# Ledger of designs, part 15: VH-VL binders against FAD synthase (ribL)

Target 1, 153 residues: FAD synthase (ribL), of Halorubrum lacusprofundi (b9lsn4)
Amino acid sequence: MTRVVAQGTFDLLHPGHVHYLEDAATYGDELHAIVARRTNVTHKPAPILCAEQRRDMVAALTAVDEAHLGHPEDVFVPIQRLDPDVIVLGFDQHHDEADIAAALAERGIDCRVERASGRDPRYEDELLSSGDIVDRILKQRGSDCDGAREGQR
Short names: E, the ipSAE of ESMFold2; O, the ipSAE of OpenDDE; V2, 0.75 times the mean of E and O plus 0.25 times the DockQ between their complexes.

## First folded at step 3 (VH-VL)

Design fa21 (from f05 with heavy chain S104H; framework fv_fasinumab)
Fold by ESMFold2-Fast, scan of step 3:
Structure fa21 (fold): chain C 153 residues (1-153), chain A 122 residues (1-122), chain B 107 residues (1-107)
Amino acid sequence: as target 1 above (153 residues)
Amino acid sequence: QVQLVQSGAEVKKPGASVKVSCKVSGYTLTELSIHWVRQAPGKGLEWMGGFDPEDGETIYAQKFQGRVTMTEDTSTDTAYMELTSLRSEDTAVYYCATDLRWGHGSYYFDYWGQGTLVTVSS
Amino acid sequence: DIQMTQSPSSLSASAGDRVTITCRASQGIRNDLGWYQQKPGKAPKRLIYAASSLQSGVPSRFSGSGSGTEFTLTISSLQPEDLASYYCLQHNSYPLTFGQGTKVEIK
C-alpha cells in the first residue's frame, strides 16, 4: 500500500485545490493532506479561514482519505510520523523538489517528491486562487460607511 | 506509548516559587501541546494555561497571568510550569496534560501526568 | 469566560443502574466538549471527545450526547470500577473551563 502526502494552506477552497488533491491521489493507495496553520504562512497574506475549518473542508473532499493540521514550528514533523512513500507538491508551489527530497533524506524519511500537473480554467470566470477570490469579494462587497452609500437606505 | 512523568511533591512558604517538571516519553515533546491543570484538595479541575498551536504561543488563564511561566526543554523532552508569589490557596495537585500540536484538531487532553502535590503553608 | 455547570453534584447508584450526568455551558460551544473520569487519588482520564466520540479503550457503556449548550454523559450499566468524579471541559474558547464535577458513588 502506497501512502501519499499533499500539503498546502487550502484557504477558500477552489477547483485548483480539488485538481491538486485528485492528481496527488493518483500516486498511491491513500492520500493524506496536511493543512498549514496560520503561523506557517510567511510568503503571502495570512489565510482568511482558521486552520481547523480549512482542514474540515479538505477532509470532506472525495480524493482525501485523511486531513491533518500542520505542525506550527516544523512542517516535517507530520510527514515523518505519516511516513509517506510520495509527497506531491502543487503545480504552482514555490518549493524545489530536490531541496525537499534532501531535507527528507536528512531526517531519514524514504520518500520521493513529485509535482502535480496544472490545469487551465474550464470557463471564462473560473477562479483558481484564494487571492483572486478575496479580490473579487473586496471588489463586489467592499467595506463602506454610512456616508459612502447614501442611496441604499 | 506516551507517558508523562512529573516531579515530586513540594512544600513551600508563602511568597516562594515552585517549578514543576513534566518529562515526556514515547513521543517527541515538540509534537505535543502541553497544558497545566490544577486541583485544590477536595475541589475541581482548573485550567492554568498551555500551548496554542494555532498562534504558536502559550496562553495563560487571566487568574495566573504575571505569576505563571510555562517553558519547554526539547533537548530533555521536559516541560515546566513555574508559579511565583505562592499563596496558601495555591495548595493543589498540579497536572501536565497533552494534546497533539498537529493532526485532526484539539480535543484536550489525551494524556495526563500523575500529578505533583504543592503545599503552601506558613 | 464560559461557565460550565454540572448536575448533579453527587449521586449514589447501584451496579447495573443507568447514570446520567448533565453539563450546561453559559454560551454556545458547538461540540467542543470532553468528558473526564477521575478515580480517587488518580489523574483524570478522557472518556469522550467532541461531545459524543468515545475515546479508544473506554468501555462502550459510556456515551456522550449534546451540542451547543446542553450535554449529557451516560453510563448505561454502572460498574463498581466507575466510582469516580466526572468532569466536563469546554475548549471552544480560551480560557478552557471545567464543570465543577459530579461524584459518583456505588452502593
Scores: ipSAE 0.229, ipTM 0.735, lowest interface PAE 4.6, mean pLDDT 88

Design fa23 (from f05 with heavy chain Y108G F109M Y111V; framework fv_fasinumab)
Fold by ESMFold2-Fast, scan of step 3:
Structure fa23 (fold): chain C 153 residues (1-153), chain A 122 residues (1-122), chain B 107 residues (1-107)
Amino acid sequence: as target 1 above (153 residues)
Amino acid sequence: QVQLVQSGAEVKKPGASVKVSCKVSGYTLTELSIHWVRQAPGKGLEWMGGFDPEDGETIYAQKFQGRVTMTEDTSTDTAYMELTSLRSEDTAVYYCATDLRWGSGSYGMDVWGQGTLVTVSS
Amino acid sequence: DIQMTQSPSSLSASAGDRVTITCRASQGIRNDLGWYQQKPGKAPKRLIYAASSLQSGVPSRFSGSGSGTEFTLTISSLQPEDLASYYCLQHNSYPLTFGQGTKVEIK
């Protein structure tokens, strides 16, 4: 049986996350997701939602067999415990496939590293990133805005 | 950096109850599982139970079911363990220890409190 | 319930000696095994997690090995400050269970 691991922050769940996890699931028989804790996020603003809530949302998705929280000091501890056959990186994740593969080999894990495909918006105004959602909230609900208007003549 | 600080030593008479506290700092309680472990004088470590905040379910060792209650107060980041109907054989050091959340499992016990001595004397 | 059996129950060794402690699980636990050190009068401290990974800040003379049902903790060159009781813990399934402990004395 082939065990697949996907990993990410999964803040403000959006269709891009769903696509990533569905694509990751095609690489094997079981998909396990690892959800980063706030302390693991160093390359972008801290996530809005707490790690446990983000984990619960990911666990609820049909493509995901189990969801786990990351280790605050060592991102490879959950990976070593799961002993996966494949790790699937997100399309926009900053990690280099070769660098991850080398780190896994140093830890005695024989695991291949793949990268998920991106997808195009399905309709006008679809948001596929947490950053875009936050930007939309700030533009529409920022302190310098009046109440919304709809259907002007 | 996660730190666990427990309440002070207590002396109780048989039949009384004791409630030990465990204050969490450096991390949020809702992202951790707290375990309770006791150690009678000169004896080994015994797991009593732990709280799974994801499901809101507490798992107790069979030996303590009916006498132990483990709760948490997220507003103060404090976990509690209450043991009722105390007997002399409950004299022990009681520890809280944190576990990293991992689906339905655990990583073990990463950080430990300093321990609380509970003496039950008739 | 998973039963954890440690051996030996106690040992006495000299500074510089290589010490090994064994832990056996009554059923397979993968690498869901930790080793804990308890010095006299102190709370336990984790030395090893995931059967073989050294906890940050723990001296390199400590190492763990094994998977499934047989596990070993090794101290490559015993130091006086290593006088302590050592416990294994399985966290593969509830209830969590400790070994009975191994008391290490320095002679």
Scores: ipSAE 0.006, ipTM 0.542, lowest interface PAE 11.6, mean pLDDT 83

Design fa24 (from f05 with heavy chain E57K S104K S106D, light chain D32Y; framework fv_fasinumab; at its last fold request DockQ between E and O 0.36; V2 from the best seeds 0.00; counts 0 for: pae O 4.5 > 2)
Fold by OpenDDE, look of step 6:
Structure fa24 (fold): chain C 153 residues (1-153), chain A 122 residues (1-122), chain B 107 residues (1-107)
Amino acid sequence: as target 1 above (153 residues)
Amino acid sequence: QVQLVQSGAEVKKPGASVKVSCKVSGYTLTELSIHWVRQAPGKGLEWMGGFDPEDGKTIYAQKFQGRVTMTEDTSTDTAYMELTSLRSEDTAVYYCATDLRWGKGDYYFDYWGQGTLVTVSS
Amino acid sequence: DIQMTQSPSSLSASAGDRVTITCRASQGIRNYLGWYQQKPGKAPKRLIYAASSLQSGVPSRFSGSGSGTEFTLTISSLQPEDLASYYCLQHNSYPLTFGQGTKVEIK
């Protein structure tokens, strides 16, 4: 059995996440998704949703066999314990495959590193990032919050 | 397996402070979320505070805020709970409890220390 | 804060009896509930996690059920070694809160 690991924040789920996990699942027999903790998210704004909620949502996806909470300090702890055959990086993740491979080798983990393909927009107004979703929410609903605050003053 | 070994029993006067230690083995302290729970004689379990792995910070029960401090020494894999301004009502067995900081879920208190009796008396 | 109301406070039953302990949450806690057993003079031990998942090594006579606001721990056939206090714990949100406990005695 080939065990595959995918990892990410998976905050506000969108079709890009689904595509990533579906693509990752093609690399083996069993897909494990690791949901990053807030403390491990340093390259973008902190996630809106708690790790448990993000995990539950990811676990509900057909492509995912098991979803796990990550380690708040060391991203390799879950990887070491899961002992995957393949790690699949997201298409937009900033980590280099060679760098990850080297890090795994240093830790004695025999695992190949692959990268998933990106998803092209399929319809108008599709949002493929959590940040864009947040922005849209603020744009459409932010005015409602301002009105509520003015009423309390 | 995770093992938690706590410091020995303490006898304190009212107004004094107590610091209980909890040494971790089997896993490193950085892999665990340490919480503290106390139990007065013949009473139930009471959560005092603990580490939240999501936010990477310690959370205290409001009842103990300002009087309790939870710290960790990663070099010795030891967690500490200090309680100040002790009162007779603080007489209890104090437990450290923990679970992994990662996994399928955040299931609290899979592992427990043996407990530390703290007696506060005049 | 979420209050956990546990019942009964105590019960006495015979070996082989079916025993049920209930915890009610003041608000919805989904399945973020654990059950713990504490034998006299010992630290608590987790029996059930995620409301209905049996901890490894725990006898199958123990089971947990429920979701939302009402939860039950069931011992299908009480054994002498089950003499203990039992506690529910919610970890849906901070502060974490325990039920008051149930002392189980064996006749």
Scores: ipSAE 0.033, ipTM 0.665, lowest interface PAE 2.6, mean pLDDT 90
Fold by ESMFold2-Fast, scan of step 3:
Structure fa24 (fold): chain C 153 residues (1-153), chain A 122 residues (1-122), chain B 107 residues (1-107)
Amino acid sequence: as target 1 above (153 residues)
Amino acid sequence: QVQLVQSGAEVKKPGASVKVSCKVSGYTLTELSIHWVRQAPGKGLEWMGGFDPEDGKTIYAQKFQGRVTMTEDTSTDTAYMELTSLRSEDTAVYYCATDLRWGKGDYYFDYWGQGTLVTVSS
Amino acid sequence: DIQMTQSPSSLSASAGDRVTITCRASQGIRNYLGWYQQKPGKAPKRLIYAASSLQSGVPSRFSGSGSGTEFTLTISSLQPEDLASYYCLQHNSYPLTFGQGTKVEIK
């Protein structure tokens, strides 16, 4: 049985996440998702939702056989213990396949690294990133209108 | 299978320090969220502190802050809990308890050490 | 801090009896509750996690229920080996807090 691992933050679940996991599932028989903890996210703002809620949402998706919380200091520990045949990176994740493959080999993990396909928005107003969703909330529901009004006469 | 083996009983005088060890097998130490729980004779369980995998930091209950230090030696897969300025009220059985730092959920304390009796007298 | 209150503090029952222990949280904790059994002279052992999930290897006569602030541990047919203290633990937020314990004695 071919075991696939996908990994990500999965904050504010959107169709891009669903596409990624569905594509990842095509690489094998069993898909395990690893959901990053807040402390794993260093290159962007911390996720809005707690890791347990993000894990529960990912676990509910049809494409996912099991969802796991990640290791807070070493993202490769759960991967090593799951011992997958394939790791599938997200389309726009800033990780080099060769670098990840080398890191896995250092730990004795015999695993190939693939990248999921991207997808275009289905319609004009479809949001495919958590950051875009947060930005939309802030623009439509934030208190910026009061600030702008107070700054102008 | 995870197994936690603690150091033996200690007898200490007031003002002394004690360092209890917790040896891990079955997984590596860095895969476990080690916490410490104590129980005074005839009393209930009291959480002292432990590793928070969400923040990647060790946190202590306010009651013990400043007197307790929890450390790990990955080369020997051993966790330690050091309690300083001992008082007679610190007489208790001290347990290390853990779950995995990663996995299906943070459900706390699926594995326990056998306990270490620390007696503080005279 | 979240306070956990158990009821009763102690009970005495006969083999075959149905025993129920209640745990109440001072604020909502969802299902972030575990139940632990401690036999005399031994370390605690987890019976239930996530309020209602039975730990592997634990007899099916043990069950947990509840969510939010009200939780129960039920032993459907008490056995002599169930003589122990039982503790609930909330892990919704730090500091982690245990209930005061319920001592179960067998007649």
Scores: ipSAE 0.482, ipTM 0.813, lowest interface PAE 2.6, mean pLDDT 90
Fold by ESMFold2, look of step 4:
Structure fa24 (fold): chain C 153 residues (1-153), chain A 122 residues (1-122), chain B 107 residues (1-107)
Amino acid sequence: as target 1 above (153 residues)
Amino acid sequence: QVQLVQSGAEVKKPGASVKVSCKVSGYTLTELSIHWVRQAPGKGLEWMGGFDPEDGKTIYAQKFQGRVTMTEDTSTDTAYMELTSLRSEDTAVYYCATDLRWGKGDYYFDYWGQGTLVTVSS
Amino acid sequence: DIQMTQSPSSLSASAGDRVTITCRASQGIRNYLGWYQQKPGKAPKRLIYAASSLQSGVPSRFSGSGSGTEFTLTISSLQPEDLASYYCLQHNSYPLTFGQGTKVEIK
């Protein structure tokens, strides 16, 4: 049996997440998704949803066989314990595959590193990031320091 | 298979301090979310504090605030709980207990140390 | 703080009896509830996690149910080795709080 690992924040789910996980699943028989802890998300806004909810939503996706909460300090701990055959990086992850492979080798993980394909927008007003969804909500339903929401109803 | 082995029983005078150790084996300490629970003789279980993997920090029960410190030494895989200004009502068995810092959920306490009796008397 | 009210405080039952222990939370705690067994002189042992999930190696006569504020631990057929104190624990929010315990004795 070929075990695949994918990892991400998976905050507000969108079609980009689904594509990533579906593409990752094609590399093996079981897909395990690791859902990042809030403490792992730095220099970006913290996730809106709690980790357990994000994991539950990911676990409900057809492509995902198991979903796991990540380690707060060492992202490789769950990977080592799962002992996967393949780790699939997200399309936009700007990490060198060789650096990831070296880190896996240093930890004794015999694992192939692959990168998922990107997803093009398929619909005129499609949102493909959790940040875009949050921005849309704030523009339509929120208020700024000056007190008015832009456009609603 | 994780094991938590605690330091031996201690007898203390009121006003003293005690530092209980919890040695981890089977996992490294950084893989575990260590908490401390005590039980006075004939009484129930009482949570004192522990590491919260979601926030990445130690949380203390308000009852013990200012008197308890929980530390970890990753070089020896040993967690410590120090309780200061001891009183007779601090006589109890002190347990370390843990869950993984990763996994399907944060489900406290699938592994427990054997307990350390601390007796405060004079 | 979330108060866990456990009942009964003690009970005595015959081998083979069905035993039910109840915990009530003062606020909703979803399924963030565990059940623990403690035999005299020993550390507690987790029986149930996530309100209803049986810990590996725990006999199937133990079961947990409930969500929100009302939870039960059931022993479908009490055995002599089940003589122990039983505790619920909520971990929905800090501080973590235990029920006061239920001492189970065999007649």
Scores: ipSAE 0.333, ipTM 0.771, lowest interface PAE 3.4, mean pLDDT 90
ESMFold2 (binder alone), look of step 4: mean pLDDT 90; pTM 0.931
OpenDDE, look of step 4: ipSAE 0.028; ipTM 0.628
ESMFold2, look of step 6: ipSAE 0.250; ipTM 0.730
ESMFold2 (binder alone), look of step 6: mean pLDDT 90; pTM 0.931
ESMFold2, fold request of step 11: ipSAE 0.115, 0.123, 0.050; ipTM 0.693, 0.688, 0.671
ESMFold2 (binder alone), fold request of step 11: mean pLDDT 90, 90, 89; pTM 0.927, 0.928, 0.923
OpenDDE, fold request of step 11: ipSAE 0.008, 0.022, 0.020; ipTM 0.593, 0.616, 0.603

Design fc01 (from f12 with heavy chain S108P P109F; framework fv_fasinumab)
Fold by ESMFold2-Fast, scan of step 3:
Structure fc01 (fold): chain C 153 residues (1-153), chain A 122 residues (1-122), chain B 107 residues (1-107)
Amino acid sequence: as target 1 above (153 residues)
Amino acid sequence: QVQLVQSGAEVKKPGASVKVSCKVSGYTFTGYYIHWVRQAPGKGLEWMGWINPNSGGTNYAQKFQGRVTMTEDTSTDTAYMELTSLRSEDTAVYYCARDLWFGSGSYPFDYWGQGTLVTVSS
Amino acid sequence: DIQMTQSPSSLSASAGDRVTITCRASQGIRNDLGWYQQKPGKAPKRLIYAASSLQSGVPSRFSGSGSGTEFTLTISSLQPEDLASYYCLQHNSYPRTFGQGTKVEIK
């Protein structure tokens, strides 16, 4: 059996996440997703939703066999435990496959590194980023919303 | 082979500016943050800030805010650190170092540049 | 800012000795700690990441332990080439902060 690992933050689940996981699943027989904990996100804003909720949403997707929380200090710990045959990077992740393979090999993980295909919006008004969703919420429901919502938020 | 190669030593007068370069090879430049760390003669290591070569985003230590600027040139795989209004206390070896981020984790400084000595003499 | 305090500031030991360096954080940093070796005239080199994980190519005589606020770097059998300054670094929060360093010399 070929075991595949995908990983991400998966905040405010959107169709881009679903596409990534569906594409990752095509690389093997069993897909495991690793969901990053809030306290470990250092290069981007912290996710809105707690890690357990994000994990549970990912676990509910048809393409995902199991979803796991990341290790608080070391992303490689759950990867070593899972011992995957393939790790699939997201389409827009900036790491080169060879660089990730080298980092994994340094930690004793011998697996193939692949990249998921990209996905364009399928219809007008489809949002494919958590940032865009947050911006939409702020525009419609936050400080930019009209006076009818003042005092309710 | 991963390498970070820095520009050569500089001698500057108080009040001048210096711009140090860090040219990378052997890996994808945009896949790793570049941090800058300095060390005054006989002293310890002091973190100055980082740049994300993919976005151009930066984060500077408060002590250097307003005097430091970090930039990148993805066409030459080179990061830069410019420090202005130099003082004698800025005499130090300046290092660049890469930071692996993968998933949510940061695993800093597996590879360093050789260092650039900047001497500020009155 | 998180303050990182190392002890001792310097030590002198003989080849074959067990050497221990301690690093204390002013607040909890989980296992977001690395250890770095700097030989005279050279750039630092990472020895340990994630508090206890040995960097590839680093001799097994080096080991790291600890979590939260108290961390230790151990050299089980000191060698002459280990003459260097050793630094801990916390990467739990910004700004990143180093310990003041420990200078290791051979008697």
Scores: ipSAE 0.015, ipTM 0.590, lowest interface PAE 7.3, mean pLDDT 85

Design fc09 (from f12 with heavy chain L100V S108A P109F Y111I; framework fv_fasinumab)
Fold by ESMFold2-Fast, scan of step 3:
Structure fc09 (fold): chain C 153 residues (1-153), chain A 122 residues (1-122), chain B 107 residues (1-107)
Amino acid sequence: as target 1 above (153 residues)
Amino acid sequence: QVQLVQSGAEVKKPGASVKVSCKVSGYTFTGYYIHWVRQAPGKGLEWMGWINPNSGGTNYAQKFQGRVTMTEDTSTDTAYMELTSLRSEDTAVYYCARDVWFGSGSYAFDIWGQGTLVTVSS
Amino acid sequence: DIQMTQSPSSLSASAGDRVTITCRASQGIRNDLGWYQQKPGKAPKRLIYAASSLQSGVPSRFSGSGSGTEFTLTISSLQPEDLASYYCLQHNSYPRTFGQGTKVEIK
């Protein structure tokens, strides 16, 4: 049985996250997701939701067999514990597959590193990032238009 | 190039508190965790905890929980470790050390500060 | 907590001798083990990471081996400047724990 690991922050779950996890699941028999704690997030906006809630949302997805919280200081600790055969990076994650593979090998983890495919919006209003969702909320909250879509301007 | 420079020696009375600083240079302060390790005279090394300078998040060894506080000041690239309710058993050299979580296999404590001697006596 | 036990607690050897220090973990830690050298009056310096990888700038006479619960640091040809205490550290789980140390003295 092939064990796959995916990792991310998963703040404000959106279809891009779902696509990533579904694609990651195709690399093996069992998918485990590692959800970053606030302390794991560097050089990015802090996640809005707490780690436990983000983990529970990820755990509820059909593609995910188990969801785990990241270790507060070392991303490799839960990876070593899970002992995966494959780690699947997100399409837009700024990690080099070779660098990650080398780091894993140095820790004694015999693991293949793959990258998920990207996903385009399926329709004009589909949002695929937390930033886009926040922007849309602010736009709609500040709007004077509060009518039903049915037959109202 | 990469350096961790700690504050000078301190002498404290039992029951007092001490705050040790660790100023970093030569790398991006917020990119790496800072750990604190102590060593009593003639004894071994003991891990106390860490701070993530980017978030202010911390993790403390259970032995020090409630007595230790780790903080950072990103404007001066400095980490701090404050220990309260000092006892004679807290007499030790206190070290800060950098943790690298990504890259070519530097997984803990690749660069250390020079140490700060804290003496607790009457 | 994971307990790290080093053996021996101290040793005395001559220049050119092969020296072996062992470290045993109370539970499996894979290769999440580092070796640190501390010379008198100085901060520790990392020698080995990931159980067997030599830190850049460290002389090739130092080597590490082992996995799981049994680990070894070897100095193939002891030099006078190697007078120091040596510590193993597990970073598999929290809290991080060090061995009690091995003091190496030169005859």
Scores: ipSAE 0.006, ipTM 0.488, lowest interface PAE 12.3, mean pLDDT 82

Design fc10 (framework fv_fasinumab)
Fold by ESMFold2-Fast, scan of step 3:
Structure fc10 (fold): chain C 153 residues (1-153), chain A 121 residues (1-121), chain B 107 residues (1-107)
Amino acid sequence: as target 1 above (153 residues)
Amino acid sequence: QVQLVQSGAEVKKPGASVKVSCKVSGYTFTGYYIHWVRQAPGKGLEWMGWINPNSGGTNYAQKFQGRVTMTEDTSTDTAYMELTSLRSEDTAVYYCARGLWFGSSYSPDYWGQGTLVTVSS
Amino acid sequence: DIQMTQSPSSLSASAGDRVTITCRASQGIRNDLGWYQQKPGKAPKRLIYAASSLQSGVPSRFSGSGSGTEFTLTISSLQPEDLASYYCLQHNSYPRTFGQGTKVEIK
């Protein structure tokens, strides 16, 4: 049995997340997703939804066999615990698969690193980004620019 | 083969600024966080912060907040740590060290040779 | 901030002896702990990550154990080249914090 790990923030689920997880699942028999905590996110604004809710939503997806919370500092600890055969990176990540594979092997994780395929919008106005969803909410429902990203009612 | 090579020793007056460089080779620079750790003579190790070279994102220890700035130059695979308003207590060897960026950072694995910064009147 | 306390602060032992160094966290840190060796005038070298995983290239006489708040680094058969200061580092919370260090000397 081949165990696959996918990871991400998964804030405000969109079809891009679903595609990524479905593609990741094709690399093996069992897919585990690691959902990043706020402390794991440095390259974009903090997630709107709490980590537990994001995990539960990911866990409900058909492609996902089990969803786990990331470690407060890094995702290495859950990856080592799961001992996967394959880790599938998101399409938009700029990491070199070979360098990540070497770093994991050096740390005792015998794991292959692959990259998910990209996906084009299927119809006009399909949103494939949590940021785009937030921006849509702010335009349609927001009335105070200062507090918009803190979640207006 | 992973290497982190730091700039040479510096002597500064109190109130001055210092900028230490850390040039990396043997791996993809943007794939790993760079941590900065200092050690005063005869004392233990003190974590200062890290930078994610892929995004420019940083996390600084509160003790250094407002005085430290960490930056990167991806065209030269070099990370920088600038410390301002230097005091005699800032006399230390400053180290850069690599951490995995795979979604986050982890305990640093490879270290630079260190840069001695002496703050004296 | 999480405080890391090492015990003992220093020790002297003979070649071939079993040496243990303890690191205690002021709050639970799971297994988010690394152990580092620093020889005089040199940069630190990571020995152990994730509390118990041996860094590639590090001799098997080094081992780590523990979780939560109590951690131990063991050198099963001390060698002359093990003369160094040893540090634990927690990476469960910001800021990252090191123990004060343990100096190991050979008699």
Scores: ipSAE 0.006, ipTM 0.510, lowest interface PAE 10.1, mean pLDDT 84

